# Designs tried in a protein design chat: VH-VL binders against q9gzu0. Part 4

Target 1, 229 residues: q9gzu0
Amino acid sequence: MGDPNSRKKQALNRLRAQLRKKKESLADQFDFKMYIAFVFKEKKKKSALFEVSEVIPVMTNNYEENILKGVRDSSYSLESSLELLQKDVVQLHAPRYQSMRRDVIGCTQEMDFILWPRNDIEKIVCLLFSRWKESDEPFRPVQAKFEFHHGDYEKQFLHVLSRKDKTGIVVNNPNQSVFLFIDRQHLQTPKNKATIFKLCSICLYLPQEQLTHWAVGTIEDHLRPYMPE

## First folded at step 18 (VH-VL)

Design j1
Fold by OpenDDE, fold request of step 24:
Structure j1 (fold): chain C 229 residues (1-229), chain A 124 residues (1-124), chain B 107 residues (1-107)
Amino acid sequence: as target 1 above (229 residues)
Amino acid sequence: EVQLVESGGGVVQPGRSLRLSCSASGFTFSDYHMSWVRQAPGKGLEWVAYISRSGYYIYYPKSVKGRFTISRDNSKNTLFLQMDSLRPEDTGVYFCARTYWDETGTRGYYFDYWGQGTPVTVSS
Amino acid sequence: DIQMTQSPSSLSASVGDRVTITCRASQSISSYLNWYQQTPGKAPKLLIYAASSLQSGVPSRFSGSGSGTDYTFTISSLQPEDIATYYCQQSYSYPWTFGQGTKLQIT
């Protein structure tokens, strides 16, 4: 059984290969940086901040089926879904993320972040920055909000828990801008069977027209609220 | 009271170097971004350099890029501008300015406090 | 680079007059526009930030408005102490740029 890291690398390579076969998109003209903040319910607890190692843009409606499924499951509205499907949307894949905690210098370990069963997370926030390729310009924040409230993905988790069959699940926020790829794991304890949902990867949906809609501020400025003092 | 005091200005020949300093007081210097803005005689204002609170992010206009270096010492509450390869067009009053950023970023950057400026003259 | 064009370059008005200065950006700057006042021989002073927000301690006779590429600075009732050069400045993208300035005089 190949090293989990090897599998991830292979998966990424497959994704890259698939993307190379696809026609040049507007998104290909940009460099992206992404950060993921896990905001805790306890205000005194600083957010867990992660940096995405590589952002992979894809101009495909690969999640059309998932979107429609979500509609069927009443996770989001048909109208919203149709609107999204009608728009040229860029998918920004974040296959790997690393902790930015300086104190954990040694833990370059691709930490699988457990989302369930835990109740201390308020929301997941993704911060997206971009710049034109080959530009001397700094990365700018993309003017889009990528948030996933715990209540929304927990509802979806509960729904999946009732279904015995799928190890890999995808959940999305109500506005269908954030998609979480989740690995379902069953842990056998001497007393009980526990199900754990681990975050494997994130995909952001961004309308193509918003690729050039930037806010202001440095990465530092936007990360500061999520950084430990 | 917020105070910014520039120093280091003077008369220099083209091609020479000059180092400006800005002493900050009345606020936590390390919590604020800083900028240099210059004004040529009888002319308008020109942004010259930006440095983030940490010093990690630095930006210059093309007019001074590669010649000027902004830096800061947060322990000394001091902002610096190293000016190399000075040109006559660099002549003017140089202001240090506190560059404000609100946590939400909705207001953008603005210079809420300015020093009185230090004059720099580049002439043969 | 974003160019900021102020109009007029100079104006003269009487005490009590309403004064309006315009600033146009070469592209949309999403209200990231600031207005500064500079009296002769002094450092600039922030009056308005984010297109319409009045800086603390600044008299209410000063105001700003606008969006996209077009912005307006207004003095509702000109006072003698308002003799100065006024500058708009965009902070939307680097390099940050100023308008050429508007010199305001009192007749």
Scores: ipSAE 0.853, ipTM 0.950, lowest interface PAE 0.5, mean pLDDT 89
Fold by OpenDDE, last read:
Structure j1 (fold): chain C 229 residues (1-229), chain A 124 residues (1-124), chain B 107 residues (1-107)
Amino acid sequence: as target 1 above (229 residues)
Amino acid sequence: EVQLVESGGGVVQPGRSLRLSCSASGFTFSDYHMSWVRQAPGKGLEWVAYISRSGYYIYYPKSVKGRFTISRDNSKNTLFLQMDSLRPEDTGVYFCARTYWDETGTRGYYFDYWGQGTPVTVSS
Amino acid sequence: DIQMTQSPSSLSASVGDRVTITCRASQSISSYLNWYQQTPGKAPKLLIYAASSLQSGVPSRFSGSGSGTDYTFTISSLQPEDIATYYCQQSYSYPWTFGQGTKLQIT
């Protein structure tokens, strides 16, 4: 009798296959919570923590046009895009995020976070939690690491700066698990023209097989390192 | 030295209520999660309740859910277990346990310190 | 719920013997397994956490190993003071569950 783990995996694969035939995503069976932490280089500076208002799971096939558009705009390579499209990957879109600042009563303001020009950010960390829908179970951390280091997205920003024609920019981390949708804005001051890159939305890429791979810990436990003391 | 001292145990009739307390000392109580674990006479260990540092996250097994309430007063370094609608099967020694969590979560939860326990007997 | 099956239920060994206890989970628990020792009339004591990490102050003769669903607790050289009941416990998912225990006696 096969390893219980093997049986579970097989059952999950069968379910996934069935759902695919129905044009349904396994991700649709889960509730998601997502948090975004902007970790600063200065250790004394507390991370900026944001809560995603809604996490929208989207199958890669449904996002094909946008991915290909990104390729056309030379935001990312065709090869990497094709690879992603061929993989059974779910996209978890975070269109809006709100500050979790406790010190500011009512600051649930949708904040466009400026990513450039600034060099004080070390990395962006996304924390993803999920649970089965209609379950009384607590949200569990998904066992995946979603990080985007400053150096990696800055390189991409600098590359785009040289190209005048693109207002919407998509950048991704090296392992293609975190995608940042960036709005390029030109600010004209009486004295200077400045270009600003604002974070509009985030999309996480997760293999469907990892949807049931959970770590342990509460949301609070995982957010604690990013929360003000 | 870390110390956990349970109190409030006793003999009660089925359907009655009992409130257990655990006094903590030797560490910053508010920095640790806490749990209750019980042991029926001559039986093994059973996890009964978990409460996070802040008290915001609370978990129970099905066996006690809806009947037991875990709470804490960080200002008094005290953990509580309110037990309502007690049943004979709730009879046992109840242990207060400090529940450790490493910041990375790689080690998971474990009970690193235990009290000596307080006995609870539910009998007609 | 995750069921923890501990084997054997009871064990007798001589001083100096190597003792092995196994714990099997009904599903993978990703090494979130702890081992406790309980002497008669006393509270449990943590020996091993995270499947293989030795708790501070615990003698090195105690060790743990395993992954997935199968875990092993070992006493390399049994001592008289090791007479106790040993429990495995998973902390992977709620409810947290214990094995039924292994009563260790010295012959």
Scores: ipSAE 0.850, ipTM 0.950, lowest interface PAE 0.5, mean pLDDT 89
Fold by ESMFold2, fold request of step 24:
Structure j1 (fold): chain C 229 residues (1-229), chain A 124 residues (1-124), chain B 107 residues (1-107)
Amino acid sequence: as target 1 above (229 residues)
Amino acid sequence: EVQLVESGGGVVQPGRSLRLSCSASGFTFSDYHMSWVRQAPGKGLEWVAYISRSGYYIYYPKSVKGRFTISRDNSKNTLFLQMDSLRPEDTGVYFCARTYWDETGTRGYYFDYWGQGTPVTVSS
Amino acid sequence: DIQMTQSPSSLSASVGDRVTITCRASQSISSYLNWYQQTPGKAPKLLIYAASSLQSGVPSRFSGSGSGTDYTFTISSLQPEDIATYYCQQSYSYPWTFGQGTKLQIT
């Protein structure tokens, strides 16, 4: 149209749409699937594999709605997650996960989640898949490595034992892509009292642009090395 | 020695059907993904179907989706391609290809062994 | 759909020459690119996978390189048995697609 007022309205509408797009998180436009594998040192033993029930994305523009759900309403974990907020970085929280063994329906086993003291785990591997919401496209693996080796988190646990001022702990792998939210628990038997570190939740920490940088392969292909059978 | 032998090609009229078979030997067929790749006369290669080792993941390009059906019988080491509603542009040589996936997951998919191909001609 | 464009479409060279074929993808394919050789009347044969890895039994005169959208296939010293059509193929995204092919002939 040649009408100046109509042209201004069209320009304003486009600007408002553009501003709304820029405020939206990329994480809000994706579906996620995440799997957690505890890889054992014994090579004959297949990994303990878990499926995350719901992946909770947290970013600077959506954290008010999501952060408490992602950190399981833990005050320590909430403080840590708030300190990790960065523009264009997404936190992908895994507050609940279920065993993928056929003969064990549903629940996470507490003893399988004790990370210390134990000596049989080599590393924790997280497998992250994404796709655009409401897409016909299959889930694809995000092109990033999410591994946290036993030696790296054990060092941090031993350091925390010398400082007994906190019940909860957050530790990260060297490249800061995996954060473990750990609860320090005291188990008392008739004979002994022992301190253990139990995994409460896992958070993947990555630039949001990485959510569209995919590798190749199906979920089936990527899970096969870790399957219990 | 890996061997893939296609059969079932021939000359058919448009709108009719053909069923291609590929017999596999020299490897554990149920451990491998499989694909069909075709080549029109004097033209290049076109991937036309994929099936995972379990049969759960199946993909087609738009050019054949809804008309072609890939399947496998792991007990008989045989891959199939059911080709319905054939068109003249489906004319070509159809190759059975073993689709390799490296266990580390870092190399992607590639066609490491191919059959000799079976010719399909769609014309009146 | 990812389109793969090869250059040149045909090529003549002498025995002993270095031959280079390029392949361009319409978007980044993160090195999920394969090269195949097809002798007339025969099935294709895998030469290179994952952009630069040689398939077992393939002579070392064949090589591949590249990243992102641009990939290169090289024969360091052309031999008479290398007469064939060469195809690149991306395995990054479905549908998997091939380049149009490069016919190589020896002078």
Scores: ipSAE 0.517, ipTM 0.798, lowest interface PAE 2.1, mean pLDDT 84
Fold by OpenDDE, fold request of step 24:
Structure j1 (fold): chain C 229 residues (1-229), chain A 124 residues (1-124), chain B 107 residues (1-107)
Amino acid sequence: as target 1 above (229 residues)
Amino acid sequence: EVQLVESGGGVVQPGRSLRLSCSASGFTFSDYHMSWVRQAPGKGLEWVAYISRSGYYIYYPKSVKGRFTISRDNSKNTLFLQMDSLRPEDTGVYFCARTYWDETGTRGYYFDYWGQGTPVTVSS
Amino acid sequence: DIQMTQSPSSLSASVGDRVTITCRASQSISSYLNWYQQTPGKAPKLLIYAASSLQSGVPSRFSGSGSGTDYTFTISSLQPEDIATYYCQQSYSYPWTFGQGTKLQIT
């Protein structure tokens, strides 16, 4: 009797093959929820938690040009990018996110988040949950770690600061699982000119094979460490 | 000391309803998920219901879904199981169990404390 | 639903013996497996969680191992007080399911 895991993998592969014939991706068979936590360096400071309004799955092959553009702009290495493009990876786009403040009645407004020049953020954590579409099953956490540390994206920001012509910037974490789409803005104050980097959107990269790799726990359980007591 | 005390069990006819209670003490009730697990006479254990700390997340197996309702009153440190449309196959000892969750989720859920159980008999 | 197949259903061993119980899941449960002990007329007691973690206060003679679909529960040296039914339980997906149990007796 074949390894149950092998059988499952085969079944998924068959499904993927069928979906490909229909020009659909395996990711299209899932509902996704995503949360973004900005963890601060100060331990006493509560994390800023955001809920993504909609998660949009897209296959990486559809964004090859954007990835290559990023390489051309020296945002990330060609080698890593090529490797990524060769992988069967789904992009999970988070174009909009809203603050999850229980204390703020009616906070339904989409908010941009300033990432730089502030230095109080330790890391950005993205929590991804999914379930099969039309399933009565609860959302399950995807067994993948999506973190972007301040030092890593700041380094990239500083590099981009030297380049005058780029308004839209994409930065990624070292393992290329989290991509931040950044808007560079120049603010003129009465005293000084300042440059700020605002987070516009986030994109998570997930190997398709991991779409069914779930951990356990409710959304609440996983958000709890980032929520105010 | 953690204590869970079930009550409300008894003998009922098929189609009737019964409400079980579990009184919790010795820990902060609102900080823990809770579950019901039952055991038919001479049989194994069967998970019956889960309720999260907040009460927002509730799960049932198909065997009891639509008939059983788990709820909790954190102010009273009490867990409830409303059982409607009872069937003979629902006969057994019902245990309330504290359902532990580690903050990292790496350990998953487990039942670290159990009550002594309350017997439920559904018979004509 | 994930089916948990526990083996053997019953076991007799002597005091001091090494006892091994196996639990197989119908699919991978990623080590989200717990082991419980139930003595007659009593509530179950947690022994092992997360496949291999010993619950506080549980004797070290109890251990768990395994990954994927296959898990093992071991009593290194059987004691008279270990007469009980043992259950594995997966918490990987709903519904949470138990093995059918292993009744352990001492000869």
Scores: ipSAE 0.847, ipTM 0.950, lowest interface PAE 0.5, mean pLDDT 89

Design j1
Fold by ESMFold2, last read:
Parts: C-alpha cells; structure tokens; sequence
Structure j1 (fold): chain C 229 residues (1-229), chain A 124 residues (1-124), chain B 107 residues (1-107)
C-alpha cells in the first residue's frame, strides 16, 4: 500500500475523479506526437516515414457511432474489437501526415496510401510520444506496441474480397492497438481491372491507464531505424 | 579501442568559469550520445549533462542548469562542457561518458565507455 | 527526481563467496537500471545494463535481476579483483540518478 507503484495508481485515480467533475478526459491533459513508418521487406530500402500533423484524441462516444455504422455488414473485421469501443479508451486519430524526406517538399494531406495489392511492405509501425500539457518535460514514447504486419492485414483483406457489398472496412492488428481505415477501390488499366485497398486513416487504441506508462528514448532515437537518408 | 580523454580541469575561484574538453577516438563520434558525469571527493556519481548525437537534445539536472552548457563538434570528435558561475559544490572529477542507445530501443541508455576524468577544484 | 537507495553501504566478504547488493528506486523504473564498478582511483566501468544484460567482456560471475522498484546485483564467486565500489543508476527519467554506492572489500 505504501509502495511507489500503489501511490502512483492512487494519484491517477484522484486525477480521474477530478477530471470527471470538470467534464474533461484524461487524454485532454496530454500533448501527443505520432509518426508512421511503412517498413519495406528489402533490407537496403529505408522506410517511408511520416509525421502526423495533428494527433486527434477522440472520446469513444463521439466516434463509436461512426465505427458501428461502418461495420453493420462487416462485423467480422471489427466484431472482436467492439469491446474496446465500450471501454475507457483513448482513440488517437491520424488523418493527415507529412513526409519526412529532406528532398521532398512535404505538405499536409489526408492519408492516401495503397496497401494492397503490393508485396514490398513488411509492416506498419506507429510511434507515439506524449507528455503532460504545458510541461517543459521532453516527449516520451508511450509504452505500447503499435505494429501491424502485412500478413495480418492482408489476411483480412482477402476475407473481405469474398464479400461483394463493402467499400470501406476497418481492420485491427492482433493485439487491438492499431486500426486501419481502408477504402476498397477499383482501378481500370488498358489491360486489367483490379481491386485495391487504400489506407485512409490510422487510429491507435490506448487504454487510459497506458497514458502514463512511458518507455525511454527521444524521438530522434526511436525514429533512427526508419529515417530516410 | 574506444578512447575518451578529458582536459581543461584545474583550480578556480568561486564565480569564475572553466571549459572542459573530451577528445574521442576509436569509434564514430557522430553516432553516439555523450554525457558528463562528476564525482565529488569521497562521494558518489552525479550525472550533469547529456547531448544527443545530433546535438539537438540537451538535458541537465537542476543543480547545474543555467550555469553549465554542453556542446559538441562532430567534425573534430570533441565534446565540451562550459561551466560558468562555479561554486565550491562543483568541485570533483569530471568524466566524459559515451551514452549508448541500442537500435531496438528496448534497453534504455547506459554509459558504456568512460574517460579517466579531469579534476576541477573551486575554492578561494 | 527518482531516488536510488543501495544496501548495504559497505560489505566485506571472502574470496569465493556469493555476494548480493540491492538497489531500490523511489518509483518504478521499468528495468531501465544499470550497474557500474569503480575501482579506487579509476573511472567507473559498466557491468550490467537493462537490469539483467551483461556487458561484453564482463565475467559471467556478475549478474543482475529485478523489476519495478527492486533490483539485485550478484557476484556468484567473489574474486580478489572485485574490490570496488558498485553503483546502480536509473535511466528511466531525467535527471538520471545513481545510488550512493556499495563499497566491497575482501577479507
């Protein structure tokens, strides 16, 4: 009862109670930075790395209806994750990004990235950093794994291909921390007609208790494996 | 054959300044973070400054913040510590330490190589 | 600031003994803990990082364990060259802090 871990949990519970009296969420007390790396299978090829221009924390009740609408005839992709929509969870929405290549004039745009059909991506890695608002403390990495391997999302895409009626889908990684919002499109070429799955946005799911579980390292340290040269 | 050689220590009066240098060899200096760690006579170790490999991230404890300035010149493989407004409490041996970060990001920071230190005495 | 408390402050043991040193953090540091050896008149030397990982070139008689707030450093069979002061150090949050040290002597 007197140990430092117990005291920290008690302090967090008091803060949560105070925030409920003010009608504010715990997530509103943090600043966030988020980066997205598309890691290629080829070892010589550096990742495509993007900085999210604005990380939007969302209360589950504001966006629960939109997610449920999107799964009314796609229950399997999101059905096992509906429990998370009803929990005390912070949704961190990343609709827009900017390339981190030095030789590219980057602008903020809506996410528009083709994930399938292609075989060159190993995984999607999201790097999330936070700090208390108005703190002079450095950003710290949140202690949570945000990876989505291509095999995991491709399996879900192949299942969706057997169903005719869905244009937009939401898929999640096995540990339910990364949600990809996918648009199903048809391309016509002079030779072929093909279906593609395009990433429209990413949402990270993080239980509120995880907001104060930090790892160590700077943004520079954590981005180094993914930096283009 | 990693080598870190500190220099610039000496005896100074309170309120004066001193500049320490650390010459690095045997590794790619620009790939490593660096720190200064001090040890007062007969006392334990105290971390006093950190600088990232790019020089962009710099941290100090409150005991020296605003008085000490860490910097680096990657083209000369040299780390610096500018110590202003010195106090008797700053007396000790100052070590240059290579600060290692593993690429996986799961092992944290640690001081894997140290210099032999340079003595600093602040007294009247 | 995270305070690191080592125990014992000093210790005497015989060659071949198993010795242990403990380090307690004032809050959880998630295994971001390092152990250093400092022989008299010399610079510190890294022995253990990330609570339990042995640095290259360090003899296997040295080991570390623990999690959360409580960490242990062990020498399985004490050797004459192990006369030193041992420090734990957390790298979980700034300012990085060391324990006060444990002086180890051979009788």
Amino acid sequence: as target 1 above (229 residues)
Amino acid sequence: EVQLVESGGGVVQPGRSLRLSCSASGFTFSDYHMSWVRQAPGKGLEWVAYISRSGYYIYYPKSVKGRFTISRDNSKNTLFLQMDSLRPEDTGVYFCARTYWDETGTRGYYFDYWGQGTPVTVSS
Amino acid sequence: DIQMTQSPSSLSASVGDRVTITCRASQSISSYLNWYQQTPGKAPKLLIYAASSLQSGVPSRFSGSGSGTDYTFTISSLQPEDIATYYCQQSYSYPWTFGQGTKLQIT
Scores: ipSAE 0.475, ipTM 0.783, lowest interface PAE 2.6, mean pLDDT 82
Fold by OpenDDE, look of step 18:
Structure j1 (fold): chain C 229 residues (1-229), chain A 124 residues (1-124), chain B 107 residues (1-107)
Amino acid sequence: as target 1 above (229 residues)
Amino acid sequence: EVQLVESGGGVVQPGRSLRLSCSASGFTFSDYHMSWVRQAPGKGLEWVAYISRSGYYIYYPKSVKGRFTISRDNSKNTLFLQMDSLRPEDTGVYFCARTYWDETGTRGYYFDYWGQGTPVTVSS
Amino acid sequence: DIQMTQSPSSLSASVGDRVTITCRASQSISSYLNWYQQTPGKAPKLLIYAASSLQSGVPSRFSGSGSGTDYTFTISSLQPEDIATYYCQQSYSYPWTFGQGTKLQIT
């Protein structure tokens, strides 16, 4: 797996370049749904849930598309499809997200979520669901864990604070599966200058071989732990 | 004690409709998914329908899709199966089954409690 | 659809015998397999879930194992009350499907 810095750069560049060029990729064979949960440290406080408006898959198209399509049409050969999948990484971009809960302070529609400075968040959890395009099958949870703990991204924020103002800050979790695109803003109060980091977008990294690795359960089942009782 | 009691079975002609009910007791009905499973005479088990606890997610096999409708009334602790355009092959005992889901999803779905079933006969 | 092939279709064994039933899926079902017991004229009863987890209240003589496509159900010491038809069922993908069943008799 490439250097974390290299991956960050690649992710940023692909987002900037590929979002404009809808090239057909293997990932385009899937429909995706994504949810973002901000889990709070206070156990009594239910998570802030967001639904991603659109998931944009980006991957290197080194795969024989015809083979994958054939496998899709023949659901009995899903296991064999894993052998055909190259060890490439699919990027799943979440440029926009909307609040599922109107009662949570700060969760306004299409507003950037403030990640720092704040100490009430335990972790960010992303739930990814997918299905084959043109399938009547339900969305299935992708069998991957996407978590970003507060301590991990805070360390990176603090490091960035010491650097000159660059736009387009990208931070990632230790296993490099979750990338957060952050906007740094300087708030000038009459008494002090404060820096805040706002979440602009999220990108999930998934090995291509895991595109067909599904768990079981409905979206409802997987969201339930994050929903208010 | 968990109890599921099916009702509404009977003898009907092909093309007719029948509505099954399942009364649940002994547990918080709204906290569980529910399913219908049927068994033709002398045959094995066939899953017929699934409904999530909220009622939002519903699934059918191709064999009954478009003809059967599963629904639930959580306020009455009742599960329903509306069967339309009945066919002879729909003949069998219909079981109401509580469908368990663990919060982690690692165990998948399973039918942990079953009713005694209600017989449905479709014949000319 | 995932086909579940259960074997044997029927078997006869003596009290105290070890009984083994197998279930093969047409594709990997990632251990999302359940085993049910159905005595004549009764509703099915859950015995094993998630391939190897024993349902509460079920005797320890019942067990399950397996992964991928191949799964096994075992009765370590057959008892007279175990006369029933046994079914495997996958919950990995829709439609959920059952094996054909294994009718177990005691000689």
Scores: ipSAE 0.837, ipTM 0.941, lowest interface PAE 0.6, mean pLDDT 88
Fold by ESMFold2, fold request of step 24:
Structure j1 (fold): chain C 229 residues (1-229), chain A 124 residues (1-124), chain B 107 residues (1-107)
Amino acid sequence: as target 1 above (229 residues)
Amino acid sequence: EVQLVESGGGVVQPGRSLRLSCSASGFTFSDYHMSWVRQAPGKGLEWVAYISRSGYYIYYPKSVKGRFTISRDNSKNTLFLQMDSLRPEDTGVYFCARTYWDETGTRGYYFDYWGQGTPVTVSS
Amino acid sequence: DIQMTQSPSSLSASVGDRVTITCRASQSISSYLNWYQQTPGKAPKLLIYAASSLQSGVPSRFSGSGSGTDYTFTISSLQPEDIATYYCQQSYSYPWTFGQGTKLQIT
């Protein structure tokens, strides 16, 4: 009876309908693991790699006010915000993360968070893995790309610098899959004052249907390009 | 030149055990995943075990899970398959296969080099 | 488990003929499909990976195509040394599975 992809899509649609009746998110049915790589412009084999301590899935509709607040605060364009609200989107929040280098001690963790004025990072790459909750199956990579190139977020930082009334900032990559939550901080010494933009949190946006669209490879396989020797 | 040489096959009675070895040379063994693939007489190929380069990720099909154990010693460039509770249907040639993963992640896994195989016969 | 079905199970052709073998997966495998050649009494040899990519050192007469559930392997001009059994194999999901094989003979 029909191709197996058609049957899977039909079953997924029935599950989504059932979850909506119970006011539950499809994302609540999964466990997640997420990693953040800050890829350096220099062509070395290493990146600054972090594991997210917990991934908090949230339905976009439960947080419509947060998107509208971003528009009121001039963090988003109205067109971009309306497009996000019209999607069946899951927000995956990564409020805390830690370095995967065991030889790196606390002081460098704060410096790893600073995105500007920093000229050595090419892009931020997020790696997302999922499995059905309570499953003993291995985590599989979600078939989606989460990249934020430095040029794209730096342009937004420069715009924010001209507006001195902004302390907390949210910026997004062009395809609106990665959102960076940024604190503008002022470092003061007896002689100098400098402005920095520090990454506080990251949020991944993806259609709910992608939660079951897995690629292949283990976590080890996908982290290898970013890991130290 | 990549070389994979299997050994340890033989004739055993049902319920007994065998340990297969695969000696690897001509490449950096610790950089590659490894698998065992078997072929019953006159039959097709069946994947029976996978082990990642680190040894941390290990997978089996249901036909051998709980009876077979894959392991590796990266310091000796050697892959192992411990086969316990052998059955007549485990009879076949056992191949050691290098399991390639492209670091871009776009091509999936494939068996790019194979040993010549070691025969295993399980009969009374 | 993903079942891989090859067609035909056996095939006879003449030197110079175009040979086509199909492989159907029981669900989409997103082009994570490999083709192997096994000559009699020998170990298998990788020919095609990722549905359409030719392995280094493999003659250009071999090719692969397809997506989703349906995949095709082609020998554009059969040579005597191509007498073998050919297997497709999916690496999308564990357990990795092979087709039952296609035995190619020369008339």
Scores: ipSAE 0.512, ipTM 0.800, lowest interface PAE 2.3, mean pLDDT 81
Fold by ESMFold2, fold request of step 24:
Structure j1 (fold): chain C 229 residues (1-229), chain A 124 residues (1-124), chain B 107 residues (1-107)
Amino acid sequence: as target 1 above (229 residues)
Amino acid sequence: EVQLVESGGGVVQPGRSLRLSCSASGFTFSDYHMSWVRQAPGKGLEWVAYISRSGYYIYYPKSVKGRFTISRDNSKNTLFLQMDSLRPEDTGVYFCARTYWDETGTRGYYFDYWGQGTPVTVSS
Amino acid sequence: DIQMTQSPSSLSASVGDRVTITCRASQSISSYLNWYQQTPGKAPKLLIYAASSLQSGVPSRFSGSGSGTDYTFTISSLQPEDIATYYCQQSYSYPWTFGQGTKLQIT
């Protein structure tokens, strides 16, 4: 009872109960900043870095269908999928983002980043920061890893390609923290037909309780590895 | 070798100002965050200011906020602390400290090198 | 503000003794905890960062452990040159704060 961590946990639980009475989610009480880095396989090449214009937190039921689809397609275990369905999960949508590098132009007007066919990207890294809304405290990194390695999403793209599914597919990384909303397009060039997968938007999934589990470091500190020299 | 040399300390009356300087050498100053830490006579350590490598992020504890201003000149490898409206409780030795951040982001911040300090006495 | 309660405030030990100093935070600091040594009349020196990582050039007789709110600093076999004041410091959230210090003396 006198334990500072126990009192902090009790205060958080009381806040969550009050929010349920007001029909508000815990995530609505935070400000967010998010950055997206496309890390290239060539070590000397700097990442393509984007700032998310607005992070949109929502609680929806659509992740249940994505989890069940992953189980059906053998992407997830049933046990881990059931565990995720039992938690309050917040979706953090990044519908628009702007390039932070002059040599890479980000665009939210149309399909602005081709993920396949190409093999020069090692992984997608999302950097998420939060703070209590109405606080003048600095943004802090959420203590969670948001990475989606090329091999993981390419396998899913090849699976979708073989079934000739409709556009608007969703793929996710193995730990179900990063969801990519993909537009499948058929482009005709004068020489060839081609199928491409373009990234439309990114969504981060995490339990709401994790929103108060911060690491340390400024946005500047965490972006430095992905920025120009 | 890393060297941090403070200067600008002295004896002043309450309500007056001092400007401390810290000259850095032996490392690329613009790659490192910097802090000021003070120690009252016979007492422990108190962090009093932080400035990021770019100068964009600046933090103070409540005890000095609004009275102290940290700044840096990366072209001159110099850190500054402007101390206004000095009080007797600001008396102590002021250390310039290099504030290290590991690029992996997993180890947090720590003061890996310190200057020898410059004494500040606020008294009639 | 996170208060750092360091204990004991002073202790005496013999050369060769095992010395343990504790540091308690008023809330979890997730192992963002550093230990510094200050020899009389000198500037502090970093010994341990991130609760348990030894700074380069620091003898292996120094160690740190702990998590959450409770941290310890240990000298496995006290040497005469280890007489100093030792400080813990959290870097988890601003304002960064130090413990009150532990003055270590030889008997």
Scores: ipSAE 0.488, ipTM 0.786, lowest interface PAE 2.5, mean pLDDT 83

